# VHH binders against Flagellar brake protein YcgR (ycgR), part 32

Target 1, 263 residues: Flagellar brake protein YcgR (ycgR), of Thauera aminoaromatica (c4kar8)
Amino acid sequence: MAELSTPSPASPAPLDGGRGDELEKFTLRGARQILQLLQDLITHRGLITAHTGGGHSFMTAVLKVDEERGRVVLDPSPDPQANRRALAAPRLTCVTQLDGIRIQFPLVGLGEGQDKGRPALFAPLPAEMLRLQRREFYRLQVPLAHELSCLLKAEDLARKPVEVSARVIDIGAGGVAVVVPTGAAEFVIGGTLPACRLALPDGEPIELDLEVRNLNRQTQRNGTEQLRVGLRFAALPRAADTRIQRYIFKTERALNAKARGGL
Key: E = the ipSAE of ESMFold2; O = the ipSAE of OpenDDE; V2 = 0.75 times the mean of E and O plus 0.25 times the DockQ between their complexes.

## First folded at step 21 (VHH; framework vhh_7n9e_1)

Design x6 (from n1 with D109A; at its last look DockQ between E and O 0.50; V2 from the best seeds 0.00; counts 0 for: pae E 2.5 > 2)
Fold by OpenDDE, look of step 21:
Structure x6 (fold): chain B 263 residues (1-263), chain A 125 residues (1-125)
Amino acid sequence: as target 1 above (263 residues)
Amino acid sequence: DVQLVESGGGLVQAGGSLRLSCAASGFTFSTYAMYWGRQAPGKGREWVSGISGSGGSTAYASSVKGRFTISRDNAKNTLYLQMNNLKPEDTALYYCARGESYSDSWDEAYYFDYWGQGTQVTVSS
């Protein structure tokens, strides 16, 4: 009976077919590996988004690894409320990137204290760290001036059809990330949104089917909640693909030209 | 602490039915989308179904569409999976999962922050 190693309930778990095995390949469980990776984060001064659940997060950094005490030291938020949430959370999910690789790890048992006379957060060393694969697709961050939008056909909380205009924040060959007001519509990962309309600056909106791939609730600094939705192009006509590619290419060139001082 | 406890699994003959339950605690159940996944022997985890917080939106894997029904009772903090016309290929450990994702990538799907220990479903031929 192959003891299905039940992954630690403290770790994010993909339910995508075939990815479970892939996740294991990218999971570091060795103490030395974990320590090294944490040290690398310190060395690179990597900013970490610490998620406390419920759509709340704050920016932090690993300040120190205390091997003797088996703990990690984090930079507390300048927001006392964020720190309170962090301390009250059963788990802190830390997300960062190092050398273009997404790193995710849970911290459990968060406490507050002082490190060398400075306020700090403390947690036991993570039992595991995920080094997730690089994004397969390049994502263009959409300039705010372009005001790209996607009309989503979804259902509201009352199960009534609703059309929601969502701002496109990034776009790639395979999909878009959008932001919608919280409560504007309900989404479920794996669901399909049929006959949506992606508005590009170069012409008529593109009709396409979208698959919900991820949902991320975010609380803005002003306290407003928004939902970030990752949407895959489920059925993209060839002509639409060409238009999207053209837009990405044109925009990238423009951004690069601007960065070089040419505009 | 967030807890998800699955139940209702068992041995059933092909063509039979089972109803799985997942008892949730430690969080505001109605504010989260919930999901079922499964892992067959020697296979990776597979997404099976999802339901929005209110229960208004549902999704199904193609392999179970028309046979399985996901539902929830927010008053009872319970997620359900009605499985009809079960097939041997449905044999798996079935997991309940909470739908919170920290990924911002549309190519990274089905990451969930909490999941249960699972309940075994075995469908005999």
Scores: ipSAE 0.504, ipTM 0.827, lowest interface PAE 0.9, mean pLDDT 86
Fold by ESMFold2, look of step 21:
Structure x6 (fold): chain B 263 residues (1-263), chain A 125 residues (1-125)
Amino acid sequence: as target 1 above (263 residues)
Amino acid sequence: DVQLVESGGGLVQAGGSLRLSCAASGFTFSTYAMYWGRQAPGKGREWVSGISGSGGSTAYASSVKGRFTISRDNAKNTLYLQMNNLKPEDTALYYCARGESYSDSWDEAYYFDYWGQGTQVTVSS
């Protein structure tokens, strides 16, 4: 990293608020393991979402690993503002999948340059990569046709109670991610939303408490701004867990049957 | 362009009080939830408290609930942490953070996009 004109700002460590210690066993720190995983991403031409903070992200890919200089080379965004945000960010959080396994890694010290005459971004090799292969972290992407929703009991911008029907975009054993229009309600990470109602296609809605785990502002293709809210299930009763797992199983079966042309 | 600057730290006796400030600039402050975290010597970062953009919703770590109060003044782009009944265990570097997480897993530790450099709080017994 002495090759750069200025040292990179230190990246902050995760805040303690959940399962941080449990993720350690999925964290790769060996140089050989990291190089192999990056090479696998190159070989599969994996698309990577690079998060620059403030809810902003851009799509990229690992173009190559420069082992001699200990650097990774990334595809820049066609949007110059995205590149400027990336270069100004203290770190990039890169998220992708490889063979259905979620891969996440930080890059710090991002710089711009040229690779074979083409613009490129580069950074030192990451010191760690997360390879998250565990059933509890599986998240089913909810088909749009299902119109799955969760009624949230929150507060609006005027600090008044509000009920917001939020579309569920993914669901797993431990929680849901939902979207709401920006401004429909306010949330705080660490806050609890009591007595929310998760509507599954089978039976009555499930009443449960939810904890806000993450918040991201997103701009959709049509320019609409929405808030993505990651919600953890609190005190999930066995009957509710069974119904959620059944929904996931049946939906996966239906999606797999379409992929094989069986119906 | 995003800047978060903490102030108000210092040395205080156990049982005392201290108020921290965080001056924010480079973004529309009122649209972001804001947070305080702390890092004791030789330990990892610990989430302390959060407050919604309007200030209507707050959350606290169990270790500080009832003793600390988070607040904000959106007209002054300033976040506050009132710390009462301080204990030696509260000794740490305190920093403010802006409230979007790029982890999309509901069970991972929080990770926020911008942090201040922090202000030192030392509580003597």
Scores: ipSAE 0.379, ipTM 0.792, lowest interface PAE 2.5, mean pLDDT 80
ESMFold2 (binder alone), look of step 21: mean pLDDT 81; pTM 0.824

## First folded at step 22 (VHH; framework vhh_7n9e_1)

Design y1 (from x2 with A59S; at its last look DockQ between E and O 0.60; V2 from the best seeds 0.00; counts 0 for: pae E 2.2 > 2)
Fold by ESMFold2, look of step 22:
Structure y1 (fold): chain B 263 residues (1-263), chain A 125 residues (1-125)
Amino acid sequence: as target 1 above (263 residues)
Amino acid sequence: DVQLVESGGGLVQAGGSLRLSCAASGFTFSTYAMYWGRQAPGKGREWVSGISGSGGSTSYASSVKGRFTISRDNAKNTLYLQMNNLKPEDTALYYCARGESYSDSWDETYYFDYWGQGTQVTVSS
């Protein structure tokens, strides 16, 4: 029997109510601009976090743009359940960085198929892309070789205090994003983590208070699940702020010099 | 197959109290942080409160801190919001939510992909 339509969830409005409309000036809607930005992601082989809804995401990449058919081609997840969730989702929210600039775009109408004989995911070109290019939102992708970590004081699943060494994956003037194995600790958006310690390559760890701003469960390219935690710095002493800014500046310049020397 | 069903709303005079409940099913309730949000007519969704899976950690929006208390009963798969000293500004549809952020970063807006149908709270003078 045909069932009555159930309402789909409306696209969630931002909880802080104001950041989405301030971002309009960074939103690209021109077809030529969108195609060029997608091509740039392909050229730089950027990894993309694709959010499928329901608190799930997976890692992907844009493999190509099929201009003739007006489609973007994505790398499928090695986890078949992630692919099934993506195909069932009414939209994907894709998030990545290009040269430290945050890129975000929706994909609607995702389908599966083949590209040169191997499995691939397809979607129409996005109608819009966010390219957030301003200094207060800049985030440095931390090189794996630096092994930056942040010691978090949290609670485990049994409500007992635990210290978790979380790997820092990006860092900016106002905070860090970290990765924690699923199950190592519990977090709640809006919660505070006092007296955490950020380990930079030079000097003693920085003691700082952190606020949880985002959480998402992410399926890595190898199929494993990790918890990504976005953490805001509370009031940061000037000396600590200076050390963080110096690290960001020095690392960014070193990465640019390496890329220049490789060309 | 996630289901979230809110109840306990109603009409209350300013200064009064209400206790909201959210019955959860279709997932392992105790392993997820849960949230309350609200939406006044013509406004976007506003985060109100959160609680960790075990119940050991809580968080509150500044507008409700000291007046609202979030709790959970993992044996009953139920989330609660005790609302005291209600004000007309608290008038809204209240939703429970299980979700994770759209963003991988610290500076993004909170989003919840799953939320119930909501229960109306109306605070009169």
Scores: ipSAE 0.393, ipTM 0.794, lowest interface PAE 2.2, mean pLDDT 80
Fold by OpenDDE, look of step 22:
Structure y1 (fold): chain B 263 residues (1-263), chain A 125 residues (1-125)
Amino acid sequence: as target 1 above (263 residues)
Amino acid sequence: DVQLVESGGGLVQAGGSLRLSCAASGFTFSTYAMYWGRQAPGKGREWVSGISGSGGSTSYASSVKGRFTISRDNAKNTLYLQMNNLKPEDTALYYCARGESYSDSWDETYYFDYWGQGTQVTVSS
């Protein structure tokens, strides 16, 4: 009886013709490097999107690295259903960012328990961590107080045109990440959303075409599902580019001033 | 378990047509966007086309736009790719992929969670 080796869930492969060789350059397999990177995630309190498969993810964080036991401790979801999915998943795909660099790593053998009397998720240390330096653009995390929004022209489940006001969570010279309610509209990667309107604080909305670059379902702490959509500027007029850059610069300056104890 | 099984590939002359199919199982098919990708010999994987869960929204790579048509039958849990006016440069292993991306960057490449084994398309000059 030949044990049909269940094909190992194919590591996420880039669709851009980037040579498989490039991915290897960004893969950390050294135990020390992995430990250091995990510690860095702890130090920076980096939020991690944990993908459980089936289009589901939840927000977590690395709470602790237990070197003695060779395990990582994660913050459980406030949603019991998300935790159940995580525990049932053969593999958890963790995605985060550190210093603007995307970090991705798999966790297998997830279990639940307690750490210092608090509920926690446990997994063996990842065998590898992917550090992707492919970000072309700096991303400003948009302050919640700015209430930056983008009006998306899309289609609903019934294929009817719909306008969805999406909150902008980050912005760069090349695009935006937005969040929309689940089911508000249908998106497809590589699809174009024409004549969208990006609302900046400094004036009239900017009309622009957007390309859908990524889609991630996220469960919020309150248990509500939302869709994170990464949108590239398909065509950005020079005047719009200038406004976006100005907004980013002003916002960064303000954030830095605040961090330095100003105002 | 999520399964994607491609079929319909083969040898075709330039200018000819093929229709690929992808049978999906192990998940609620209609709730996911689906995609076609391909990998030519000696090249990396490239995105070809995408379709939303309902089928209302579609996307195409510039190289196939106007020649390829993506569609789906949610009742049959099947994804299709109609390929017309095929060219030698379309020769590749064609993959079906589920529409879950791990990318959180609008400037990054697409990462999908599940791929089929692929179906070979060969276009002869």
Scores: ipSAE 0.329, ipTM 0.732, lowest interface PAE 1.0, mean pLDDT 85
ESMFold2 (binder alone), look of step 22: mean pLDDT 81; pTM 0.824

Design y2 (from x2 with G99T; at its last look DockQ between E and O 0.40; V2 from the best seeds 0.00; counts 0 for: pae E 2.5 > 2)
Fold by OpenDDE, look of step 22:
Structure y2 (fold): chain B 263 residues (1-263), chain A 125 residues (1-125)
Amino acid sequence: as target 1 above (263 residues)
Amino acid sequence: DVQLVESGGGLVQAGGSLRLSCAASGFTFSTYAMYWGRQAPGKGREWVSGISGSGGSTAYASSVKGRFTISRDNAKNTLYLQMNNLKPEDTALYYCARTESYSDSWDETYYFDYWGQGTQVTVSS
């Protein structure tokens, strides 16, 4: 009976070879470091998005680290279906933030049980944890009231050119995150979207080329699927950069004023 | 279960050609963008190429642009990589991958969630 060595879940590798070396700098593989980071997540009551694949995720938290058994205890979803998906998934990808730093780690071998008489999920300790310390760019969360949009030139499922108006959810000096309806267009990571138009409140749309950097399928509470697309500015003219920076600055100032009880 | 099985690798002389295949199962193949990556000895994994679900959109690393062609047959649940004008620097284990990006940021690295076992490509000088 040849023990089919279950292929070790390939650690998420950055696609960008140039940044791969950078990513390794942010990868924790030491047992002590991993334990400490998990403990910090517990202490800070950090909410974790657990991705089960197929665009499905649920909110969880690390409840306990069992060092003796080498396992982590997670809070189960209130949705039984989410828990079933999690248990069926070959890998759970956990994503969270601690002190503004993104943390990502895989869990393999998820099981269900009880912790102190309460339902819980159990997994072996992660072999590695990614701690992304530096965002290259500050990201402004775009207020919904601004209705910031980006016209994407893409192809549909029939390979026909389409223009999709995407809502911008965040913006920085280097790019934007947008949401599009699922099926509105096809994207590929590393692909270029030429001659897109970013609409800012202060004037004419900015024409720019965008590089697809990430794709994230999100299921809304209402069951509607949306695609979050991370887009890097491939080539940003100086004038466009200035406008974007101005928008960010003005918006931040306004948000801060509001937060201080101003307008 | 999601499975990706690469094939078509081998030894080839510089300037030669190879065609890699990746058989996919366990998911609706046509609804996912698929990717090729490679890992040379002593180096990290490198993105090579990507193709959208329908196959209408493609992307290539600068190092392979003009030499490699990614394609897919959704009816056969198969991804292909035609590699022409191969160079010694193309020597690597080539992986087929599906990815879900868990990044909420445009400047963050994306991760592949599923990889095959890879197929070895060796280009001799």
Scores: ipSAE 0.349, ipTM 0.748, lowest interface PAE 1.7, mean pLDDT 84
Fold by ESMFold2, look of step 22:
Structure y2 (fold): chain B 263 residues (1-263), chain A 125 residues (1-125)
Amino acid sequence: as target 1 above (263 residues)
Amino acid sequence: DVQLVESGGGLVQAGGSLRLSCAASGFTFSTYAMYWGRQAPGKGREWVSGISGSGGSTAYASSVKGRFTISRDNAKNTLYLQMNNLKPEDTALYYCARTESYSDSWDETYYFDYWGQGTQVTVSS
């Protein structure tokens, strides 16, 4: 057992506000907006990853908002060390998702105490909350049964042309995310992949030019590494755009109709 | 621990040249694409150039294409940026960078998960 690799599950990482100054426009600072968003997290029982610094985090939840006292009440960790790190941290960075929208907020001045006789963590209401509503079309998680793939025309590590059939995991009107075994091909953010082919379930593959926008290495449970590649569509002909949007629409409708047999 | 240390900046007259270096440690350099970014005073960070792990593929921001050349020496774990025909608008703190971070946006500013302290390039008129 000690010889087998057991990769850690992926956890959301905080966005660095110093990267890309445009995050300010997604930052809520109004007291009413902050209270409402916190209440929404309570109502939806949102799980929160609380980052204490040094690569440490713990899972928590907002239990309640004490508006009269101007503070938020959090669930403590069952791990006493996580609670000690949280109390020692000058800032607790909370990251979560609400209805697919990323939420991030800092808590400062964290203290311990009790809520209705149970241990709890307390902090003043955050002065700001990030609510990142992306300026993108809906992102469809591609059902595995569709076996959607994209043939990438790239180069291998020896700088030789290679064609890689990459599985499409997400698709939207503006691009796709694919996975490729690490080492199958090389990519660079800002690079272009001309004449790639997207295979949809109906019709002939669509020829399209793709631009690499994102690269992320991920380790699977069996220890195998793969590369998640975010690819933006270059200017698409109208017919190609129509076919892609039709696929998204049809698949979304089928998923919403609980077409379990189609998965 | 990943470390990136930039050097080679300085003062230069417009039309001049500089070569920046980035010494990398704490990871297998040759398997990662590497990048140069810059930050001008009062501005946000800007992507400048990138190069694949093998060095076979490069990409450049339109503002520097034809004037800057990115390169790497995998035997020395070093990334380079040759900057020619420098203009006052190239004045900035230059960073080398690597990314392993996930971004879920196809239309978003480039983000890097590791970068150095930077080296200052100042181009006089």
Scores: ipSAE 0.363, ipTM 0.781, lowest interface PAE 2.5, mean pLDDT 80
ESMFold2 (binder alone), look of step 22: mean pLDDT 81; pTM 0.829

Design y3 (from x2 with T109V; at its last look DockQ between E and O 0.46; V2 from the best seeds 0.00; counts 0 for: pae E 2.1 > 2, grease 24.9 > 24.2)
Fold by ESMFold2, look of step 22:
Structure y3 (fold): chain B 263 residues (1-263), chain A 125 residues (1-125)
Amino acid sequence: as target 1 above (263 residues)
Amino acid sequence: DVQLVESGGGLVQAGGSLRLSCAASGFTFSTYAMYWGRQAPGKGREWVSGISGSGGSTAYASSVKGRFTISRDNAKNTLYLQMNNLKPEDTALYYCARGESYSDSWDEVYYFDYWGQGTQVTVSS
């Protein structure tokens, strides 16, 4: 209330290029399916990011499902402003993961109250839940010690070619996620970066074309802004694919052996 | 106070052309990639085109490539979409969007942090 709201609130709904009803096949609308998925989230005790609009979100969890009253019970934020924003929002978009699968569901009609004498948030059961099983590839979190990098051939702010060495934070059979300082280069979702070079620890860098799939602007705690860029392999020769798979397998084996160190 | 206001939609016969505009305010326009999306009746939202902050790089959905041209004028804080050879399947509510996904994964769907109210494009046969 102390800040004026714009009449056109932000709505971070997915926009899927070229496939209009793609998410519908992952959308659960059956009451029994929804109840079961909510119970699974409770059992998993996973954290949920609840988006309230305007770029705001807070962390929560489903505490219980009240089937008789048709409601879900959520953990409130310790930040009273976050709770106030949630109660004022026309809808929450809840995002979480269950066994590596993205779960997303809307909650409308959020109210406050108590559960067992503790503050809690309540909402009617969602009419739909998205269980997005689109990720078909395992993603290895790249150990920092490997200093895995990808040389991106992009353009700077003056539209001039620039090469930027981006740190690879995860890698799978279908792509990589990298970080780039904000302002070092420009990207557009759907754009192709030809002739990039992925530097694996073994052998020569792999030359490959990359497609930009997502961009996240982040501010690190040291004040540095960076972009997290999701890059899909656009064309991957069999030899390059083999080398990437070997890196993933070898690194997994090494990490597993370290976790079992002392056996 | 981010604001995106689309204009330029209308009724047009198949084969015709329209130019959409999006007036942007409340942020440093030139530092953000900008996008056009659309939503046809009874369908989900579809990504149409994107352009980098400087305008140096563009991308298009295969359904519009060769017919639509995205551009921007950073001095006027305005995004454009030139649509040529329009077809009935191009009928949709067209939105401009500021592109910053809230996912840090390369295999997740696209997300935008702001978009406008949209402008209706209707293409008759």
Scores: ipSAE 0.435, ipTM 0.817, lowest interface PAE 2.1, mean pLDDT 81
Fold by OpenDDE, look of step 22:
Structure y3 (fold): chain B 263 residues (1-263), chain A 125 residues (1-125)
Amino acid sequence: as target 1 above (263 residues)
Amino acid sequence: DVQLVESGGGLVQAGGSLRLSCAASGFTFSTYAMYWGRQAPGKGREWVSGISGSGGSTAYASSVKGRFTISRDNAKNTLYLQMNNLKPEDTALYYCARGESYSDSWDEVYYFDYWGQGTQVTVSS
């Protein structure tokens, strides 16, 4: 009886093998640092994308850090299937942002239970957390009130040209993350979306070419599945870059002012 | 369980052609973008090509553009890569991958969730 070695879930391998050494500089392994960062996530009510593998993810949050038990408490998905996937996954990869800085950490040994009478997911504290403090990785979380959108020129399932208005989730100097309804359009990683239109509050939409960098199916807290698309600016005119930077700066300033009780 | 099985690799002379196939199972094939990657000896994995679920949208690395053609037969759950005008630099283990990224970063390298075992392509001078 040949033990069919269950193919080890292929660990997501970065295609660019060369940046591994650079990531070590941004990796936190200190227990105190990890605890502090997790607490900061709680304080800021940071939404976390939990990747369960297979291209599936769900939105969660750190609810509590239990230092005594050495565990983190997560908000379960409203989708039972997402929770099942999470529990079955050998590793959960959590991705979030705090103050525009990308944070990534693995959770291993996920379990389900109750916290204060509510369903919760539990995992041991992460052994490491990646905090990418590079300007290049800075992403402004777009306030929902701004209603930033990007008109994507893509193809539908029938290979017909379609324009999809996508909500912008985050924006940086190099690109945007957007969400689109599942099935609204087809995307391919490495593909170019020509003549898209990014709508900023300060004027006319910016026309630009976008490169698809990532695709993730995401279950929202309401149970609806959406496609998250990471898009790189393929060619950004200087004037457009200036506008984007200005928007980011203004928005950050406003958010900080609000956080200080000024607005 | 998701399975991807590559085939069609082999030894070919420079200027020659090969057609790779990837048989997919364990998921709704037509709903996923599919990709080819490769890994040359001593080098990291490299993205080669991608195709949307319907096959209407395709993408190619600059190094293979104009020489390689990605296609798919959704009825057969099969992905193809036609490689023409092969060069010694194309020597690599070629992988089929399913089209969902691990990373949500627009500035990071492509991550794929499932890979096949690969098929070896060797191009001799």
Scores: ipSAE 0.287, ipTM 0.707, lowest interface PAE 1.7, mean pLDDT 85
ESMFold2 (binder alone), look of step 22: mean pLDDT 81; pTM 0.822

